# Designs tried in a protein design chat: VH-VL binders against q06338. Part 4

Target 1, 247 residues: q06338
Amino acid sequence: ENEEEQNGEEEIVNIDFDFFGGNPEVDFHALKNLLRQLFGPQESTRIQLSSLADLILGSPTTTIKTDGKESDPYCFLSFVDFKANHLSDYVKYLQKVDMRLSTFFKTMIDSGNKNCALVLSERLINMPPEVVPPLYKITLEDVATALGDDKHYDFYIIVTRKYEVNFDTDDDTDSGKRNKNKDERSKKRVKADEVDYFHEEDRFFEKYAKIHFESEAKKGVISSYMILDHEGLVKSIDELETEISTW
Below, E stands for the ipSAE of ESMFold2; O stands for the ipSAE of OpenDDE; V2 stands for 0.75 times the mean of E and O plus 0.25 times the DockQ between their complexes.

## First folded at step 4 (VH-VL; framework fv_cixutumumab)

Design s1
Fold by ESMFold2-Fast, scan of step 4:
Structure s1 (fold): chain C 247 residues (1-247), chain A 123 residues (1-123), chain B 108 residues (1-108)
Amino acid sequence: as target 1 above (247 residues)
Amino acid sequence: EVQLVQSGAEVKKPGSSVKVSCKASGGTFSDYAISWVRQAPGQGLEWMGGIIPIFGTANYAQKFQGRVTITADKSTSTAYMELSSLRSEDTAVYYCAREETYYYGSGSYMDVWGKGTTVTVSS
Amino acid sequence: SSELTQDPAVSVALGQTVRITCQGDSLRSYYATWYQQKPGQAPILVIYGKNNRPSGIPDRFSGSSSGNTASLTITGAQAEDEADYYCNSRDSSGYHVVFGGGTKLTVL
């Protein structure tokens, strides 16, 4: 389904995407909006989004823009250091999501030599998936620079969302409608459990995730949480790049 | 349907160690957390720690840190709890339990419990 | 066991309503879970989250939460409900599980 929008852009529109680091003078407001999109309306109320945007701007972050470094980003990817931010509101949110995250975080804190990154990424719906492999490669290089002797994190906590393809929330009271409409609504509800991805890379992240769990659907949106090791993250991005090369 | 089958009763001398096993059958083992909870005679439930088998990562209650080691063997779907430097106060029934954790804001809920292993520490 | 506090004993007449309480500051952040334990048996889960029942638990059992207090309510207590009831939650750090001291329910 992302392929249809991508095909339209490839055929009739040539957009020049540029990669930039986080810009605290410009990006704060746009990052909050992208975070609200990433988490959805219900989960967003459980997170202090302003504090999270500040964490992103203080962390290895890459944005994608079309109108120079002072314009609004269409996309971002950030690796927030867990140990440096373990008292943050966002970590408290993740602890409330699942006890396994809390157990995992405690082992990172108690470890002298292991750490994980909190991965945050979102983009506008019309962004082509071809931007994703270079986005991760650039940001991982920035992570290597920031970590000094260590070239990467041991683990990555990825938060994303999925949607129910045939979601039909409310049955209208239709006094004037035929039996066919009632049967059609019933049929759509039966298919509400079919699920699809907002982000194509998530199919590969799920394949290599050590732990993957999902919320119950709320208004057709499912929150998805994954823990990957570094090998799994790299393989996911490489397989996405390989698939893109066949297009 | 998941069942947790625990090893048999143990009688140990003070200063020794005990290792209790918990074998999961009939469901997913690796990606659930397995907790260990003990109960001394006539006393309440006390959480000792838990493990996520897929990572081998364990988390311990402060009181037991340094004396308890919780491990898992994915190939046999078995979790283990080893308690060292045993005292008479460690006489208790030791339970393993699976933590179901897919509910936001839940502390922890243990939906499947083993039947318990009695450990008696006496000379 | 001072992190979560329960009264050690409570009594209720057959067919009447009883409320068992669990109190602790961590309950402001994490919902309590409730377990029933009968003599010689492992605990069984009766309420998780704010007010969810596992399959097989009668609808006379319900949960509620307000501030630093969680409650288990049994509406129309039956003789078979006589048991010890434990709450658990997380400690204030969010990293560890803690149990309340337990409440012995006697059905008169």
Scores: ipSAE 0.610, ipTM 0.813, lowest interface PAE 2.1, mean pLDDT 86

Design s12
Fold by ESMFold2-Fast, scan of step 4:
Structure s12 (fold): chain C 247 residues (1-247), chain A 123 residues (1-123), chain B 108 residues (1-108)
Amino acid sequence: as target 1 above (247 residues)
Amino acid sequence: EVQLVQSGAEVKKPGSSVKVSCKASGGTFSSYAISWVRQAPGQGLEWMGGIIPIFGYANYAQKFQGRVTITADKSTSTAYMELSSLRSEDTAVYYCAREETYYYGSGSYMDVWGKGTTVTVSS
Amino acid sequence: SSELTQDPAVSVALGQTVRITCQGDSLRDYYATWYQQKPGQAPILVIYGKNNRPSGIPDRFSGSSSGNTASLTITGAQAEDEADYYCNSRDSSGYHVVFGGGTKLTVL
């Protein structure tokens, strides 16, 4: 259905990164695919991804595209209102992940005047991290518009993932019991627990998180959950922007 | 519609490098992923890596990490694959292919293929 | 090749139905794409997504998937369908493309 835009002539159109709001007519399936990437194949089967994509499309959301608003997004960021959606399947999933999330959510409900956003973001692996600071700034402005009166959320629940650097390193069965290969295997096994980030911004989110916990590794992937207050979120993005400026 | 035109056959000696080009004609280049896939004589298809030209970052299969470099030049609508430290087992036909929407799931597929570039590695 | 498994060869009588299968854990989350390759030629796309055919691909070709298995079905095989058939998908991380080992179809 996007075939006409995708068949545009390159020589007369200079394509660049463009930021768009969520488009319910075209973004649904792309968002579901990015959500499968975010949660991983195993965890994604425990979430109603179609319902979650609908929540995203009904919430302050920014996508990055290169071929106009009717093309598929390469990146998204969404702030889903917790209180408005506290009976959703996604919140039920989060409540089962860890008792700290369940306890925190009850605190939000009981407070009357506090609220949090469920933050969902994912992008293609080839996306440059330089898009992240403007992505968050634009979406936070949309949040202020949606909440009115220049308001923001008190807290943000960030879900992300990390990976074990050496998980997919297998012993070379074709080479047999060679001394050189044994030494290499021993060194790789010693570094089996080395962990790295898919998203550079997560280093700063962890620094300012009020609560941070992680799952056990499953096929080399670790799910990571963080709760930040507004000041911590802003500082994280500002520090990322500063670091990018040194590149 | 869109076509991918690859550079001509190459004969290289072991230890050298080869750089294969893939020029897009008649369609959008910058925002589509270009993947490189090779096929040794009588063997199956093997994905090497891909690039979305507008992002400038390439993603590589683990087997080729450190030996392959994929780049793109948006001004000429041309993608390149450079393979270094060539071995006899690198003798293969190297294809470039356009991948619709470089994201994860059922919308990702290689709809347009170049005709292939034969690379022979022999002394 | 090890992540997606295909039988190396299959045969079918002219006019009969054949099913080519592709098996791997990633197929629970990502649909398989199918390609046809004839000797000396580049692969061509036959089925993508759940069961979509590009323009020019005959309606005798169809795709299906169940659990960790995807299938390409050719109903009423013709002589010109003799070729190698490859499935591909994303690996379990979603970051890399992986191909099956290929299935050589012989039409008898």
Scores: ipSAE 0.006, ipTM 0.413, lowest interface PAE 14.7, mean pLDDT 81

Design s2 (at its last look DockQ between E and O 0.06; V2 from the best seeds 0.00; counts 0 for: pae E 2.02 > 2, placed apart)
Fold by ESMFold2-Fast, scan of step 4:
Structure s2 (fold): chain C 247 residues (1-247), chain A 123 residues (1-123), chain B 108 residues (1-108)
Amino acid sequence: as target 1 above (247 residues)
Amino acid sequence: EVQLVQSGAEVKKPGSSVKVSCKASGGTFSSYAISWVRQAPGQGLEWMGVIIPIFGTANYAQKFQGRVTITADKSTSTAYMELSSLRSEDTAVYYCAREETYYYGSGSYMDVWGKGTTVTVSS
Amino acid sequence: SSELTQDPAVSVALGQTVRITCQGDSLRSYYATWYQQKPGQAPILVIYGKNNRPSGIPDRFSGSSSGNTASLTITGAQAEDEADYYCNSRDSSGYHVVFGGGTKLTVL
């Protein structure tokens, strides 16, 4: 089914999109599939995706659909409350990613007045970036409702992915004749300017991130982790919206 | 090429406090984790705590909770460890160390260490 | 309490193989990191992750892990390998760093 859906979705950018809240009766399996896409096959084995999908459906979440609220989502964005879910499998995963996440989480737990959200978002290939600013604005309004008094989180933990444009497993590109050795030599030929984004908003998130670190590439895909404050998140979305308005 | 430069040796009386500094040069400071580790004469390494300078967020080992304070000054790229209510058992070399970035499943990986600050507590 | 256990001392003959072990339940969740310390010096990183060496660390040093145990192996020990070796990892909460007690290696 996944291959059939992806092949048919090349024209999806010309379809009319509607925004909905998370629907526990319909969205669970589609969210798990989007989470598998976000994390990839290796990282997905390190996370209990069913538990994470349940956290998403219990949190401020917006989905994008084309055939009403009972259809499968093409996109989601969720803000999972850290303090309420600090014993979750997903937080345990993030602690294993990097000591800075672990240290940061401990300080949030010990703080009486600060909190962070775990941000999760993914969409099907070829969805238009134009949906992203309204997606974040709607979901942040839902966050303000959930926290009360038009409040927001102090910080946001964003997990995303990007790819190596030039993933090369061969010897010299010009010659190609000599003995082929599939050692890790190909990694040293990839330069920083040969990386690109699945999600255009991530360029702006990186610009405003207080902490940003990345995994080693695995089959050309890199896991990316960022901590932003609220000001940085808002500026990122505003800059994306401004860029889109010039298209 | 990143170096951590620590303050000089100190001699303190029981009941006093000591504040050791650790200045980063030649690389990233604010966005890395800086840990403090001590070693009493002839004894093993003991982790005291860690700070992320850009957030000012610190986390401490249970043994030192309430007696240790780790701070950082981003403008001078300097981390500080202050230990109060000193006892003779606090005589040790105190190290600062930088934690390396993302390696999924690694417990802690300290790639750059200061040379250590000797603190002697005696009456 | 110490969550990571190391034997306090081990000896190896010049040119022979020695294995230094680190044991603790947290090693089921986190890889150990290994450090070498010579008298009067700060520790240096020798193995991180499951079996990764920083630049400048000889290939005779290797790491392995299984269950609650991590090991540092030195194949063909040299005189300059005589030092104290420490493992570290995180505690069960994932919020604190813990060190093993250290192992003094004597090269005979």
Scores: ipSAE 0.717, ipTM 0.856, lowest interface PAE 1.3, mean pLDDT 86
Fold by ESMFold2, look of step 5:
Structure s2 (fold): chain C 247 residues (1-247), chain A 123 residues (1-123), chain B 108 residues (1-108)
Amino acid sequence: as target 1 above (247 residues)
Amino acid sequence: EVQLVQSGAEVKKPGSSVKVSCKASGGTFSSYAISWVRQAPGQGLEWMGVIIPIFGTANYAQKFQGRVTITADKSTSTAYMELSSLRSEDTAVYYCAREETYYYGSGSYMDVWGKGTTVTVSS
Amino acid sequence: SSELTQDPAVSVALGQTVRITCQGDSLRSYYATWYQQKPGQAPILVIYGKNNRPSGIPDRFSGSSSGNTASLTITGAQAEDEADYYCNSRDSSGYHVVFGGGTKLTVL
């Protein structure tokens, strides 16, 4: 599909983005690689990524490809049902992250009429954020079909990542006393307050999140965890789309 | 810096109810996980339940299901624990405590505790 | 009864090393946390995570875990270490908080 959100730009921005459902015969390894990117080297060791990729392929999932449906996806979004998968490895991972997630999950399990989705999304660095609003809109339609007409999840658990901007830091080394002194001086050169987003949509999700917490920065990466209700999710995507229209 | 300030001691008759308050200062109260833990004289610590104020949802230990109600008032940054149908065995110190936000693989830990509220049930 | 078990009492000679243990299947999944409690006081956190000490807790306190067992170790025990020690974690479901029964430490 053709989507151009970069108003006034003279470069070639007419990339043909094709949207497909998840393809179990094709997408498994590409999804694992995107998940490895999403979680990073430390968090990815805490999750059975093969199991998670299988859950994604069994859930409402949209992929974006440029070379037809048999090619590897450059981007995906999935809504994994929590109640159906509450014993999965991924839910076990989330329970270990923060007690508030465990408490929230228990209340969903005990509820007769409420549920949440585990939201997973990642894209390669060259994928523009302009794909995000249609990606969510298409996938939410698939969710409505899977749950029944006009139904949606009550809450959404979003896991994502941010990064520190570390342009002036020196690398540390264990090479002697001089390096120890340089390490002390190098700490004065860090702009620790600068954090930026891999996913532009996260700026809007954070605005509407009921719960938002983050890991410490580890090797320049910050893991970010959010719980949104449905209204917050929809407003986030609508506001992102409006912001994109000004670019 | 977070502090939890609890209401004063209570003396109650069997069959009545008690409501203990826990006011938080500092931090974002609505996103806390506030646990209630009691300790009878000479006994160990016993978890009663937890609330996340922004959702208003509480999770209770099995032993207290049907007798305990944990609530929160976001406008006053105050959590409440109400225990009904009191018996002499409910004589205890009742603590509120905040669960820590994140440390991967931690089971549960309460980094901030109130000083406790003594509840005495006697006729 | 608790899903976390502790010996009810242990003793240590002044200046010696003691270990207080906590056992439960959920400790394979969730690290234990350790609290010190003196009479008439709220518990205080002494060890959390794998082996982290809050500010103000002496270096003689350390934590460890292996399999379904967690340990609190006090090296060079002092008279002021005499207290009750509780481990806590989550139950086997992962949704509920549990405490061990507590261990009374006597410094001789």
Scores: ipSAE 0.607, ipTM 0.816, lowest interface PAE 2.0, mean pLDDT 85
Fold by OpenDDE, look of step 5:
Structure s2 (fold): chain C 247 residues (1-247), chain A 123 residues (1-123), chain B 108 residues (1-108)
Amino acid sequence: as target 1 above (247 residues)
Amino acid sequence: EVQLVQSGAEVKKPGSSVKVSCKASGGTFSSYAISWVRQAPGQGLEWMGVIIPIFGTANYAQKFQGRVTITADKSTSTAYMELSSLRSEDTAVYYCAREETYYYGSGSYMDVWGKGTTVTVSS
Amino acid sequence: SSELTQDPAVSVALGQTVRITCQGDSLRSYYATWYQQKPGQAPILVIYGKNNRPSGIPDRFSGSSSGNTASLTITGAQAEDEADYYCNSRDSSGYHVVFGGGTKLTVL
């Protein structure tokens, strides 16, 4: 088989990334797909994704598109107001995920003077991380406009995910012999070096998080939850931007 | 001053269910978390679960999962704890308590307690 | 399951200092809360957080923490301090609240 070296001229497809506000008429379907990606197949079944998409599209949201404003977004970032949406299905979901989130929400309700944004963000795997700093900056500006008087949120709750490196998906072997000795395989704490980030920005968020906790790995995926204050969020984005500049 | 008033003593047969009420007076009930704690005679305190009425969500201790149901009625400022399939070991004083959070969820404390409801399970 | 452990009983002479200790892995992540309980009464909050005293709790009560331990200290024990003391915290998962077994304090 003569592998004809098709010198495929790497057509440098100059993909222009454009930033748009969320469009309920255009972005709904694509947003749901990105949400499925964000939460994964298991957690997605626990969330009303249509309701969540509506919530996002009713909130300060920035999208990135490549084929104009009428195209599907490849990326989104949304800041959903917690207090305004404290009875939403999504908040109820978060409350059931971990008591720390429930108690944090309670603290926000009790304080009366502090506000919190629920941060949702997802992008296609091939999206360059270079888009992340401007994505956050634009969205923060939109929030300032929405809140009035150049205000910002006090806290941000980020839901994200990590993955186990070298997670062998080979479980397809059908072989029947249920040998019983399920030895209590010690919950091998996945060594830190065996875990990586889907989103590079999460490295920086984690660094400045006031609260950070993770779920157990499920099929090689670890759910990660972070609570940042505004200063921590800004620093995270600044450091990410600096890091990107070194690439 | 916030007060928690619990329902009266109960005597139940094994296998039956008991529902204890906790009515809050004073303050904003919807902003509270209500925890339930029991104490068997001569024993220590045992946490059963918590509800946040404003969210309508409850969490339970693993020991009581499937057997305990905690609910809240915001209109009456009343929390409820129902324990089913009662056993003699469930004989205890049951307390409701207001649970407050601090340090942005890093901890909690129970600062207001009901007087307790004695539940006796006897054949 | 994250367990908190306490000594079942301790004694202190009147006017002396006593320390009640709580130990558990969850205390590495969460602050302990301390409750006083007298016979036939509901528990009373005495210490929470780093060293916070609710209103009405005497200043002789103080809290401290180190590693996987938390301690309640009574400096200058009074006769009325004779009671059961319970520590609690969130469990390691942060999902549940757990109590220690309680410590009976006798003032001698």
Scores: ipSAE 0.317, ipTM 0.729, lowest interface PAE 1.6, mean pLDDT 89
ESMFold2 (binder alone), look of step 5: mean pLDDT 89; pTM 0.930

